# Designs tried in a protein design chat: VHH binders against Putative pumilio homolog 16 (APUM16). Part 39

Target 1, 332 residues: Putative pumilio homolog 16 (APUM16), of Arabidopsis thaliana (Mouse-ear cress) (q9fie9)
Amino acid sequence: MANNNSFSMSTMFNTIQEILNEEPLTVPSPPSRGGYSLFHIRKAEMDIQRIFNFMTGSEDLKDDISVLDTGTLMWMASLMTSDCDYFMVITTNKNGSKTLQKLMGMSDDMDVFFFEAIMRLFIHVMTDKYASYVTIQGMRVFQQDKRELMYDQILRYACFLAGDQYGCIALNEIITDLDDPYYRDQLLDIVANNALLLSNDAYGNFVVQHVLKLRDSRCTRNIADKLCGYCVELSFKKYGSYIVERLLEAGDVPMATVVLDLLACKTEMLIRLARSEYGNFVVCKALELTNEILTADLFYGLVNRLMPYRHLLHRSPRSKIATILDSMSVPN
Short names: E, the ipSAE of ESMFold2; O, the ipSAE of OpenDDE; V2, 0.75 times the mean of E and O plus 0.25 times the DockQ between their complexes.

## First folded at step 26 (VHH; framework vhh_6fv0_2)

Design cc2 (from bb6 with E103Q; at its last read DockQ between E and O 0.42; V2 from the best seeds 0.51)
Fold by OpenDDE, fold request of step 27:
Structure cc2 (fold): chain B 332 residues (1-332), chain A 123 residues (1-123)
Amino acid sequence: as target 1 above (332 residues)
Amino acid sequence: QVQLQESGGGLVQPGGSLRLSCAASGFTFSDHWMSWVRQAPEKGLEWVSTISGSGGYTSYKDSVKGRFTVSRDNAKNTLYLQMNSLKPEDAAQYYCAKDSFYQGSTRYPFDYRGQGTQVTVSS
């Protein structure tokens, strides 16, 4: 029974993490370094440290990378990706991430190592502030087959990523960079289908906002459909109000959806919204955008509901709503 | 069957400390990344910390950095979360979660989580 004393490089990286983390990491006792001579261990440790320093220390990495031969680069790539802990330590480092991004795309053979590491640690990488850019770079430079596999993972975890502090940023970047309509549309569909959940999420709302800014008519309509009946509630919230405003601006159908929600809600709620910190902008925008010949019915619907409470609206600081209503009260 | 059992929660004053534990069974504990997640009232599930299988890598939510420390004892199949300088905002149900990797057919980043332990921070 061959005691596969698999030399876990993870123990060697504990020292590196201790350097990176201000808090004293209780260094687990190095696994019994069984069969390697002290020399080999030291050499390996030195190499690991050298690579780490190279990856994380250099601001002018372009010049240093260019002087390295292909064999050395391959070796480095292999070593960096041979241990998940080590890979994460490098990729989660600001400079390490940048250096990795530069190495990616230099060789298809090297990219295999990076791809495999990313895939093994996909969620961990994608939810990290700096490591997520490595994945983004992979989506740019990797071969099509690898990118497709990565897309599958992105799609699978899209909602989770959207709700993550750094995942949402990465997701937005990926959405922006997507050149394949198939994957793009699927991702947009996922966002749209989960628009209500994401709009109410601290980070997911940024994804919804981002997608709306892309002005994809199909996606926007789908979002509007999913948010139908919830626009008033969303409008009371800071980021929710931004989403609703974007819907108002997105076209006739999304606009109508929002306005109809405003018209369907209880009068007390509408007035409360019109006087609220964020909702007042939504109501104002709705009035402004519907004040056209083709949407006159919607406009007058809003005006008629708000007009009896004009006096309350005048008491609200910075309210443009009252001004709009006043302009309508002048008998021609 | 995968089992995760959280413990160590309780009531503390602001600035106080707690140590959470999670006993794991039903899988090779050392082969899996583990995470702590929490859910506060009226809020969604929030990631707090992650630790690699060997313990050589740790990650924290920004708001808990410097205050919380994740660790593990693979010999005891136990995950820990030392929480220092607790704030009212830290009050939540805390869960231990088994992380999934690409090598698995799992649809979720976390394959399994326990029943949780309640942390209350008194104002």
Scores: ipSAE 0.541, ipTM 0.820, lowest interface PAE 1.0, mean pLDDT 86
Fold by ESMFold2, fold request of step 27:
Formats: structure tokens, sequence, C-alpha cells
Structure cc2 (fold): chain B 332 residues (1-332), chain A 123 residues (1-123)
């Protein structure tokens, strides 16, 4: 898979032979962010090309990170974070992301540069295939004060990130890693409060599913409560049906919530759902999961509603529901 | 007072091309990263592409990469989206947007203010 970005640094590669062949210049100290002169801008571009080549080179060429002196590493951190385009072209490169993750956590002074760059570009970093893992690494290795500021941004944009193809993956990693109950409970509450919208989203449904897999009883009940009354509607939809199936699997209370929603609709609607493209899987799973001694009332509630129409269910191609009904010893 | 005005939409056949424009005013255009977002009927806003203030960094949703090209002319305060090899799933109202995740309390990181421009793809 290719990076979701475009670079103009190829023009500098065309002149690399000229740069390498020029006589050495007297070099100034590494530039600070935003303090460039015209000469330092051109010198910084030459220096950033060397840093880019180092950061994005193959992993076997980087065995020597630990042998570089602290001054060189600080200079590299300062320069590659000095411009938003520099930082993005490095961090959206597969090897650049991996190398940066190795540098993070080595020094709190270096981490200040990385943190500031991440925060300035937070949305663009979090929605990139490779750069998002730089943010995840920061959440693992930065000092507490930085991590708290990053959590604030995660909470603020959680729904946006959940709807992004790479942001949803990064968000799920952060949800997995998050142990602080103050931030964890708030993040889980944001997901639960938006569960209906996220459950209908191509990427947000994976965040709801991930949260349900945590088996946090409070969050699971909150999601079930927010979706109560919508389970039939959701079960007709591609993404919504995934969530309803996950609620069926999430524990006794969520499962009962779903099955009672199914039983509350008219029999004609339940049959229409059982014959639908996505809803047939929900009804089938509800039958499979309630076919236990402790849930017999729910199971036979469904069976009694479906059994009189088993002839119609047999005409649905590849339906498993008719097979389950046929396996009953005394059909109604 | 931020002003964004989109244009260039229309009806095109599958495989066709369109070029969208966005005229910007009321802010220092070259200082801000710009994005294209789109909305199909009964769907939420979907990010399409982003370009840095200098134009040196661009990014694209995977489904449009290789077909769409974002660009900007900072002298004219104008953002562009060249859309090639258009597919029916690209049909939507397209908006240009300024990064806003540094400012305000909104939970959506892009500030879109224009009416948008409609792209329709049909045989």
Amino acid sequence: as target 1 above (332 residues)
Amino acid sequence: QVQLQESGGGLVQPGGSLRLSCAASGFTFSDHWMSWVRQAPEKGLEWVSTISGSGGYTSYKDSVKGRFTVSRDNAKNTLYLQMNSLKPEDAAQYYCAKDSFYQGSTRYPFDYRGQGTQVTVSS
C-alpha cells in the first residue's frame, strides 16, 4: 500500500550529485524553528536532505542510532521538526516512521521537538497510515504532561478520527493502551454517546466493535441503551448489522436488549428482517446464542414468531434460519 | 471574515474529468492548510484531499489517489481539485475547507463555509 501523500523532494534528488561534489562550506549551528535566514534556508534544505535519507533508509542501515552522539541527535530532531512539510514527508514514510519511533523516548529534550510537531499537525499525523503510529508511540513514551495534552486532543476529535480509515486504527490502539480511568472513561463515553452514528459508518463501526470487545460493562450497557429501539433498523444496514451482532455477543444484558427489540416489532417486520441481506445474519445469531437453558424464553419467543413462516424462509437463498427451525423436534 | 466559494462542478460521464476551484478570502491563504471534503446524499462529510500552506505536502483518500490532484495558487488565493477518471461513487457536493483544529471548540477539524459545488456522474 502506498503512502497517502505526495512529495516534491524528488527535484532535490536530481541535484544530489552537485551537492555532494561541492567544496565544504562553513556550517552554522543547526537552525531553530522559524528563525531562518536566506542562507540558512538553503543550508537547512541540504541538511534536511541528509536527515531525510538517514531517517527513511532501510532498517539495517540504522543499527547505529545508539552510537550517534547526543548533540547530533538533538540537531536532527530540531531540524526535521523545524518545518511542517519536513516532518510530514519523514513521518509518512514507512521507514521514517519506524526510525522516529526509535528516537522517541530517548531524551525528554528531544521529545519536546517531536511533541510540538505532532501537536501542530495532529489531525494530519493521526489520519496517515504510518505517521499515526508516531503519535501512538508518543502516547507510550512521552512524559505525563505531554500525554495529557495529547489525550485532550484525542477526546476532542474522537468521532472524526473514528470515521477515518487510518484514524480508526490509531484510535483503537489508543483505546487499548489507555489505562488512566479519567481519560479512558471519557473516551469510552464519547464512543457510546455517538454509537448510532458510528455504527452506521464504514470505519466508525470498527471503533464501536473494538470498544465492545473490551468488555467494559458500563460502556457496553451505555452502547446498548443508546441503540435500544434501533436494533431492527440497524440490522437492515451493512454496518449497523455488524454492531447488532457484536451486541448479541457482548453479554447477557446487551443480548437481551437486542432480542427484545427484535421481538417488539411486528411479525411481518421480523420476517422481512429475517429474509433481508444483512438482517438474516442477526436473526440467525440471535437464535444460535439464545438456544441455551437460561435464555429459553427468548429463544422460543423468536421460534414461535418465525415457525409459522418457515415455508417463506426456505425460499430465501442460503438462509440458515430455516435450517435451525427444521432442527426443532416439535415445530409450531 | 473567512469566505470560501467553490465552483467547477457539473454533470460528467464515468471516466470523465472535472476541475474544481475554490476562491478564498478573509484570511492569509498561504498560512493555512486547505482540504477538500465532500458529502453524498444522506451521508456525512468525507475528507478527500489536503494540501499544505506551501503546497509542498499533499495527501489523498485512498479511493481517489492517482485520479485526483489537489493544488493551490497562493498568488490568486485559489485552491484546485483536478478530478480524473470519475466514478459514480465520486458524485457529491464538494466543499473546500480550512484547517480549524487549532481554533474554536468544534469537533470537526475542517472549517467549510461555502455552498459547495455539485459533482454528478452518470451515463
Scores: ipSAE 0.635, ipTM 0.862, lowest interface PAE 1.5, mean pLDDT 83
ESMFold2, look of step 26: ipSAE 0.579; ipTM 0.836
ESMFold2 (binder alone), look of step 26: mean pLDDT 80; pTM 0.817
OpenDDE, look of step 26: ipSAE 0.478; ipTM 0.788
ESMFold2, fold request of step 27: ipSAE 0.464, 0.572; ipTM 0.783, 0.835
ESMFold2 (binder alone), fold request of step 27: mean pLDDT 79, 79, 80; pTM 0.817, 0.812, 0.820
OpenDDE, fold request of step 27: ipSAE 0.275, 0.483; ipTM 0.691, 0.793
ESMFold2, last read: ipSAE 0.446, 0.603, 0.438; ipTM 0.772, 0.848, 0.775
ESMFold2 (binder alone), last read: mean pLDDT 79, 79, 79; pTM 0.815, 0.810, 0.812
OpenDDE, last read: ipSAE 0.435, 0.344, 0.488; ipTM 0.773, 0.730, 0.795

Design cc3 (from bb6 with S105K; at its last look DockQ between E and O 0.17; V2 from the best seeds 0.00; counts 0 for: pae E 2.6 > 2, placed apart)
Fold by ESMFold2, look of step 26:
Structure cc3 (fold): chain B 332 residues (1-332), chain A 123 residues (1-123)
Amino acid sequence: as target 1 above (332 residues)
Amino acid sequence: QVQLQESGGGLVQPGGSLRLSCAASGFTFSDHWMSWVRQAPEKGLEWVSTISGSGGYTSYKDSVKGRFTVSRDNAKNTLYLQMNSLKPEDAAQYYCAKDSFYEGKTRYPFDYRGQGTQVTVSS
């Protein structure tokens, strides 16, 4: 056998099977006249292995959910959330996550089990590729009191989630879906207040970019304020330069903030930035966006600083700055 | 006092294997989730793998999935990372970390970690 993926799936299956082979839990004495046997037969068919197979099975499971009675679904919810490993193995499976999302919102009593499991395992759920969407679904379908508690956790851990490969994606989905101004504004403020740290992060920069794409004027100004004085430093860096370009595009005030930072540094530093791997794109975009009547002071501020070094900028491959400056020399 | 001590690092050629160990003391090992994290020079701390307290749940960073296997021996209070098919990108200082969750604090879940063990992959 030459497939390493089989080993990983085998390990997960063996772990679940070990749990299913544990000694049975203590059960109450059966009632008189045979009630015990019916209880054990029904319970045995709904054990954790059968629940796992049901939850992680094919898309035909969608139709099977509609035929199960509420009592059976309630029992399934209680058992699969009874242990952290049961819940995590099911929710981190692609099909298990999808199936769990369909069960959520069907009954407020069932949702208590899902809510409590998510809250106990919040960080681990939110940083998983598939399980994070279980939390997102809970925010869509749970009762308001549960959703508010979940938003409190998101606010608490927003920066940690933003720095995680899957957490940043889940956080961006939550930001997009938030229409409650109280929680939305607080979350946007946390992102803005930490914008410098996040802008330099491999995953956090995607959260800052996403928030800027929302075109929320207050949040965009807050981000610009926090990055004011740092735009040159950021523009030398891979992730930071993307953020500075997004600020340039975000409106007149953020654009002015960036350009004034560029103009505030020494000309030698501006030329180093204009010739740098990432900063040349920032300077080029600043020139392109300020080349308008209303921003002429910013545009010519940049041109006047760059023009004496036009020949040096021509020796920088991939730079469009020299081309822009050459076009300025022809039209009067 | 939580104490974690990593070992098993070394120099390997690309495609080689190493097995890292982490001896744990000062807490009830089987009650706590454990993680492996790594740090290459001039790079931030990077999560690699997590294992639940019982060992029934494991997770991996996508770039190591299928090559690395996390495991634990709760009788010996020891965490392991089997690293196969090593690549130059895997070269880093590897740390084991207790998954400490400080909900009301500014601390992160991976605050308690050992001194680390160096993994070097020759070209």
Scores: ipSAE 0.436, ipTM 0.751, lowest interface PAE 2.6, mean pLDDT 81
Fold by OpenDDE, look of step 26:
Structure cc3 (fold): chain B 332 residues (1-332), chain A 123 residues (1-123)
Amino acid sequence: as target 1 above (332 residues)
Amino acid sequence: QVQLQESGGGLVQPGGSLRLSCAASGFTFSDHWMSWVRQAPEKGLEWVSTISGSGGYTSYKDSVKGRFTVSRDNAKNTLYLQMNSLKPEDAAQYYCAKDSFYEGKTRYPFDYRGQGTQVTVSS
């Protein structure tokens, strides 16, 4: 019997409003002894729990945010960000993250609290499954000066984030949303410069793939340069092969880079690649894309290397490579 | 000056356990969040675990959840990482890292890490 303690957000809001409307009892200057009365601590604790319940409550309560006055929202924001542990508990919660995202952008004054909290816990927030979306939202709705500071942190930790399970997702979203060429180019440069490392990483490869999809010619070329000599090795890997395929499709220079690697490797390796689970697609695509007048030298280079082994390639199920080679075999 | 010194690494078989330690000095240890990060050969730096200053909050990379436990002894200025059920993919250089907080006028976080300790997992 899951005690569905349906904490009514309306009750919480009413209570918060009541607390805020209580005229500050002229608390006589507490005698100098700094001991927050147990009562104040308890009240604060109660408020913390109420806010947590509100923030992490069901989506149906989202409509209730609109009814909260600015003062209440500011107070909530202040309290949520006053303690790093408390902030993280809220932001790492699925519903809490969503609620925070809704609050962000409502007021510049309120955004200061969220910004400071995010900056204080930047890596922790960015590498969390749900909290990272709070940062993404900040990058969308915060004032320019705050966004710039966040960009600086993103740049500083770009490779770190790229290699993280959730950081890579956040990074890709940020890259996509970037409208400032200065920061965008720097971030793309970082990805490109570390393309080999990232391409071989379990999560970093998604960042490289994502950047290639953007079809930035400069970045793509830089990535091709960094992966020069490694395309064959990458093509044996599932995600590596996707990266190499994207390079083949990106234009003449990246295509040539990949094809030259295919031509430069040992024949045994090339045949192994052509027969491999993922590499066969790379080799096939290389043949398809080079089968043009301007790249005929590359095409025939590949054909000549593969042709003696066409019998092996025919044994591979659904080998498009064999079909292409057969079409080139002049019937003696 | 902030100093971090990792220890406890070594060679273990798959399924084995290690306990890493990090001795911290040059700052108020209890006031700072601490993290473990690792770097495998030919891989990028990746986050493993974090613990708050008080130890009241902990977080883990999904791949290590249930196997790794981060803890700290603030009286000894020491950070720990208990690693159980180690896998070959856990093999890496492990680093202790001090989190930087946005404190007052300081807008840029400074992170510090030690020299690291090597963890090898091999049958």
Scores: ipSAE 0.442, ipTM 0.774, lowest interface PAE 1.4, mean pLDDT 86
ESMFold2 (binder alone), look of step 26: mean pLDDT 80; pTM 0.826

Design cc4 (from bb2 with D104G; at its last look DockQ between E and O 0.52; V2 from the best seeds 0.00; counts 0 for: pae E 2.04 > 2)
Fold by ESMFold2, look of step 26:
Structure cc4 (fold): chain B 332 residues (1-332), chain A 123 residues (1-123)
Amino acid sequence: as target 1 above (332 residues)
Amino acid sequence: QVQLQESGGGLVQPGGSLRLSCAASGFTFSDHWMSWVRQAPEKGLEWVSTISGSGGWTSYKDSVKGRFTVSRDNAKNTLYLQMNSLKPEDAAQYYCAKDSFYSGSTRYPFDYRGQGTQVTVSS
């Protein structure tokens, strides 16, 4: 299926015209005893094989799709979307995805075929390395009514997509591109409302990080609010610690929220966190970011809790915290 | 009355193999895409693989690609998962699922209904 042949554009054009003009094929004699699972070759199956070879062939040979007439393009769109297997085999191919993206937006009538196929297979398209870009292209070039239906599906499955290795990438692309405040704010709210779950996920954490980098003050506040009370727990975890570090960096109010959460736990827990595999980085960053006059209350809140235990912190193999604390004992 | 019955689980050593089966009834099996999902202790459901209704298209989570093979026999209404080179992180309860953009929650696209089959990988 992913076996790509390199053909010239004129050869591909002639092949498509041959498909359009062919008479139905006769059925060959069945093989003797055993052999094929298929006893019939249909004209449509031959036609789809030629279209598959065209769509998945070398991208260098397809720069002039515009030379194909409207009837040929409509026929291609109809046949490649006529069966879910045909569509998925083409769209999950690297060159097939690129070629399909070039066809999208050329004709509103042709786009109906692509839209309907994408919507039938939405989750499978959005979680594929190459096919997800077909959906992203549709959101760029389809008519507004189609785009709004696609946003509704994104909102419905946002958390599932965020937890997928390719779905999270596609979702972040959509978040970056989305200008409509109605859909954008709803999507950001879904991410924020699920921030605890996503922050612990191998792929969902990238979505939370991406949203924090947008510098949307409402969304950042919502994430901080949802994670308040959980920052210590998160900081013990591989993915959760990344989110707490990003929240520390997101501005003075989120930073204060995190540091106050750290200070609210018992000193024994804070020391365990400071010595832990992932939490030491959070505590170190909190010290570094609060070490200035404007945040001195937060800085010394942390230092006063950690200082009596600085000898234990020196024994931690991954800690700069002890070095920061040692600098506090040098007379001016 | 959709019914899905998983079997073929068991205990294997790391690097071993198992073949899971799922017998389906109560719907037109060949019309529906089927998936395998799994759940390890204290973890949520994890998608593993999907196969189209005809079997002409398959997809895998990257962590199992090359080690697991999904297949189906539409004449027997049976879904299979061949699991090779098993790792401790593959240990879970495995469920087969019918394609549905609703599986008891509005935000999970797979409908699983069986008891599952346990896969245990011991060192």
Scores: ipSAE 0.520, ipTM 0.807, lowest interface PAE 2.0, mean pLDDT 82
Fold by OpenDDE, look of step 26:
Structure cc4 (fold): chain B 332 residues (1-332), chain A 123 residues (1-123)
Amino acid sequence: as target 1 above (332 residues)
Amino acid sequence: QVQLQESGGGLVQPGGSLRLSCAASGFTFSDHWMSWVRQAPEKGLEWVSTISGSGGWTSYKDSVKGRFTVSRDNAKNTLYLQMNSLKPEDAAQYYCAKDSFYSGSTRYPFDYRGQGTQVTVSS
């Protein structure tokens, strides 16, 4: 029965005001010289606003973090994570995020607070421009058990994150940083399995591109398989064309997949693609990469289909395709 | 049973304004984060805005930032989306969504969504 005590900042402010309005308990005269640790005085002086100012203040505060004792840091961590709104306000702030990242990894005990907050607000944090870096940092510095739990969440929401403006960036960073083959492979599988959807998405396409850059043969093949039959359509699009070009460069199997799509489409479509803003690069690259002995059949297939329309291709100001075709028409 | 009912959609000219409402029932409204999502024709579902349970924190898609304002009245169990300076690209079916982030149990970030309200932006 997790008591969802929705501690709103307003409730905290009200409670603090109520505490401040309570008549000063006659603080018994401090007994003599005992070492009231600078810690208690510092704790009493640090309110929510002070912490916020500290966290969101200028980078020059780097030196100040190192001066704070472990107890104070722990208290701060506890307070920052005690309220979800407060945590989000700090973590979504550019400087706050940076400061938080610096605090993370300083102590395992303190990391528990950050971990819990991140997990509670996982999607909100991961889809924020600055807060997502807090999660990334957690994935670097947290204990293995916490990282595993975070991975589980990442896997669960991978497609959602991939389609998000900032989530996709965070996801790519995480994919790059992953040193565990188990989680990495699962994440790659998710991307591959959803390659068509993601390739057509404004942000998801960056994830597909990123994964292809990793040159994982299994993942690349899987992506090629999922994009089979759609390469021509994708090639008309700016980011789609990049994906298709990456597939052409990835190896024989992905290359063949793309080229076969080019060969299977209607001639009118192929010519349109060859003359299009982005598709011309795809077709050109296909010709360049297939112009080898082992793939000669693919090359000549393309040449034969394009050759009758070479006059149209010459009208395209930057068409390398026409040049390639002309080189083939010269009777030795 | 959780129920979400959106209203306030309609036809507006570019630059116009709309205010969407979502009536919520069947759960403790104030304990849940709420979101607005939208789906344009031939496009997938996209996130628009989120507001915390208390309303003390809000977030927006970059494309709507500065134009849209999410708010809530917990006493009325109602979520709002004020949309100003509407653009043709804002045309979509808008849905109110109950956030599931606190329960950790759902595969999708949203447990429930309403039937939606249509926003059309046309000159």
Scores: ipSAE 0.554, ipTM 0.824, lowest interface PAE 1.0, mean pLDDT 86
ESMFold2 (binder alone), look of step 26: mean pLDDT 79; pTM 0.813

Design cc5 (from bb6 with Y57W S105K; at its last look DockQ between E and O 0.25; V2 from the best seeds 0.00; counts 0 for: pae E 2.6 > 2)
Fold by OpenDDE, look of step 26:
Structure cc5 (fold): chain B 332 residues (1-332), chain A 123 residues (1-123)
Amino acid sequence: as target 1 above (332 residues)
Amino acid sequence: QVQLQESGGGLVQPGGSLRLSCAASGFTFSDHWMSWVRQAPEKGLEWVSTISGSGGWTSYKDSVKGRFTVSRDNAKNTLYLQMNSLKPEDAAQYYCAKDSFYEGKTRYPFDYRGQGTQVTVSS
C-alpha cells in the first residue's frame, strides 16, 4: 500500500522557504514579542508588492532587469511562482507577461520555477490573452525535457485550445515554431482528425486555416478527407469558405475532393452557393483551377451544371462565374 | 473517488438568468482550482471560467465577461456559476471541472468533470 505522499508544490515551496530561512542567523532569540511575525509578514507583503510593481511596470524598466543580479532574479522567480494566484496576476497582466518572457531563458535554474508554474496552471495560462505568450516563450527557451512535457499537455488539450480565443493563437504559434517532426505531426494529425469540428468553430477555423497554410501534404490530404461531403456547407460560411479555397489551392487531390462535393450537391444548392456572399469565390476558384487539361472533366462538370442558370449568375454583382461561363458558350 | 455533479441548467429566454451549481466530493475542495467548461452541439469543448481554491482569483472567457460570475463555497464543497444576460450562443452542456495541479507525476489539469447540466436559450 504505497503511501502516495502527493508532494504538493506548496510543501516544496514551504520547504525551500524553510531552507532559505534556516540561515543560522544566530540572532539571539529576541523575546517572544508577537511583533516579529507582523514584521515578517509585512516585509513579505512589501516584497510581493515590489515585485508586482516591477513586473507590471512600464517598458522603461527593461533596463532594470539587466541590472539585477542572478540571485535577486532567482529570488524573484521563486516568489512569483510560490503562489498560483500571484503568478496568474502577474502573467495575465500585459506588462507582467512581457517582463516574464524576458526573464525566461536567462537561467536554467530560474526556468524551473516558471516551468512548474506554467505546468500547474497550463490551461489557464494558455487560454489567457497575455499569459499564453509566456507559454509560447517557454516552448522557445526552455530545455528540451521541459518542452517535451509541455508538448504532451498541448497534444492532450489541442482541440480544447484550438476552440479558445487565445488558445488558438498560442497553438498556431507553437505549430509554427515546432521543429520536432514527431510532435509536429501529432499535432497536425489532431487538427486534421478534428477538421470538421474545428472548421465550424469560431476560433478553431483559424487553426485549420493556419495548418493549411503550412502546405503539409499529408495533413492537407487528411483535412480534405475529413471535410469530404461538407465542403458545400462550409463554403456558405465566411471562414469555412477560406478553408475550402485553401483546399482547392492545395493540390489535385484536395481540389478534386472539393469539386466533387460541388458536383454531388443538389443543383439548387450549387446555384445558391454560386450566388452567395462567400460561396461565389469558392465556385469561381473551382472553375479557375479546374480549367486545365488534366481536370477538364471536373471543369466541364461544373460548367454543365451552372450553364443553365447563367442568367441568374449574371444578376450577381461582379460575378466572375458568369464571365467564365460566357467564355464557354459557343457563339451561336 | 472524485465526484462532480452539476445542476441548475434549464430553458431560459434570451436575456434571462441561470445559476449553475456543482457539488464536489472525494477530494479537498478548497485546495483545488475549479473551472466551468461548456460544449455546444457540434462544437468542441470550450473554457468558460476559472476560480482559484481560495476564490481570490477568477478568470472568464471574453464573451462571458460582465455577464457570468463564478464563485465557490468551500464549506459546502460547491462551485457556482451565475449566468446573466444569457444569449443563444451560450446554449450548451455545462461542466464543472477539477484542476489537477502539477505535482510531480501528476501533470494534467481538468482530469475530472461531471455529467454536465444542459443550458438552453430560446426565444
Scores: ipSAE 0.455, ipTM 0.779, lowest interface PAE 1.4, mean pLDDT 86
Fold by ESMFold2, look of step 26:
Structure cc5 (fold): chain B 332 residues (1-332), chain A 123 residues (1-123)
Amino acid sequence: as target 1 above (332 residues)
Amino acid sequence: QVQLQESGGGLVQPGGSLRLSCAASGFTFSDHWMSWVRQAPEKGLEWVSTISGSGGWTSYKDSVKGRFTVSRDNAKNTLYLQMNSLKPEDAAQYYCAKDSFYEGKTRYPFDYRGQGTQVTVSS
């Protein structure tokens, strides 16, 4: 007696087809918002409801997607992308997004449907918490010609995406994955050329920070140039101060740019910065990094401005600057 | 050519409700996605909500989700925003906008917006 409890391809296919054929429960809907509801769909649209239920259902149940025949998968791809509302309802669902990502890359012919839907709805997909990962997956698995068109859209909308709460996350994922120097350099240039705008944005600052962490010397220099004259203002702010600290660490020229900005402001402002919640760390780092022979002019420029106010700096919760100054004030 | 006119703003106490309306003309309203955006004093435009042309898909900024409801009446060429549980941070000039991203035709989202209606939440 052989044990025939082994998994069978025909059994798996029938199980998946039963899921696809299962009709959703008809539930009376509340009064519709704008006259449209998924639960008042005509018979033809009931097929899309079955696809919706399949796409948004349990991840474990869909482990068998790979055994569905190509015709079934093509039919599903065609129908779910046939209407912008269908596509957006599926892709903005957490499980729908994950399931769609599993379908992408399986066939170049199926990918045409997904690519066309993504491109038509690009911004709405990229700025959604879940749908944005469908675009990121496309950037990973689509044919090169499709990926190039998607990069063109990323470049076109980079600043808008960077300013969005979910778009900035998606953009940073794309920057991390980006290995084509042609598109990488252009994207980095857009971020750098808009660095002041982005650094003052609630979400765009995360993109600037991410780009600086790449330690691309050309991009870092361009960012420093664009932020010149604004480093004091930025240093009062939580995320702005991190950007300025990264510039201080990035090499002699970016460091000099920041320190010269600090020295260009009035002494009263520099003292307020040194006592501030975030700016004290910038001033400390500037002192630490310029304390060398080659940068002695910058170092003593800072020390000479701060030293007369040493007593005020001691009374600040940010007393690290005061201890640095004390080490230099030994009497004759 | 495109004309959008917002109404329904006013003064309300925290926790109160308002319903904004936007009358649209000069384009085929039902073919276009529509958005609500707002601008508080000394701030830039902030996206609030989007609705597809058919009304079959809606989206909301996280801070208003569950409190605001966008809807449309394509027979009346009118967009609505029901705002419940209003907070002081919701005070702004509210604009309806034609969603040019759906068409993929412009770099500048919300180029076609009305004159706005003021929402004030006090005390």
Scores: ipSAE 0.442, ipTM 0.771, lowest interface PAE 2.6, mean pLDDT 81
ESMFold2 (binder alone), look of step 26: mean pLDDT 80; pTM 0.822

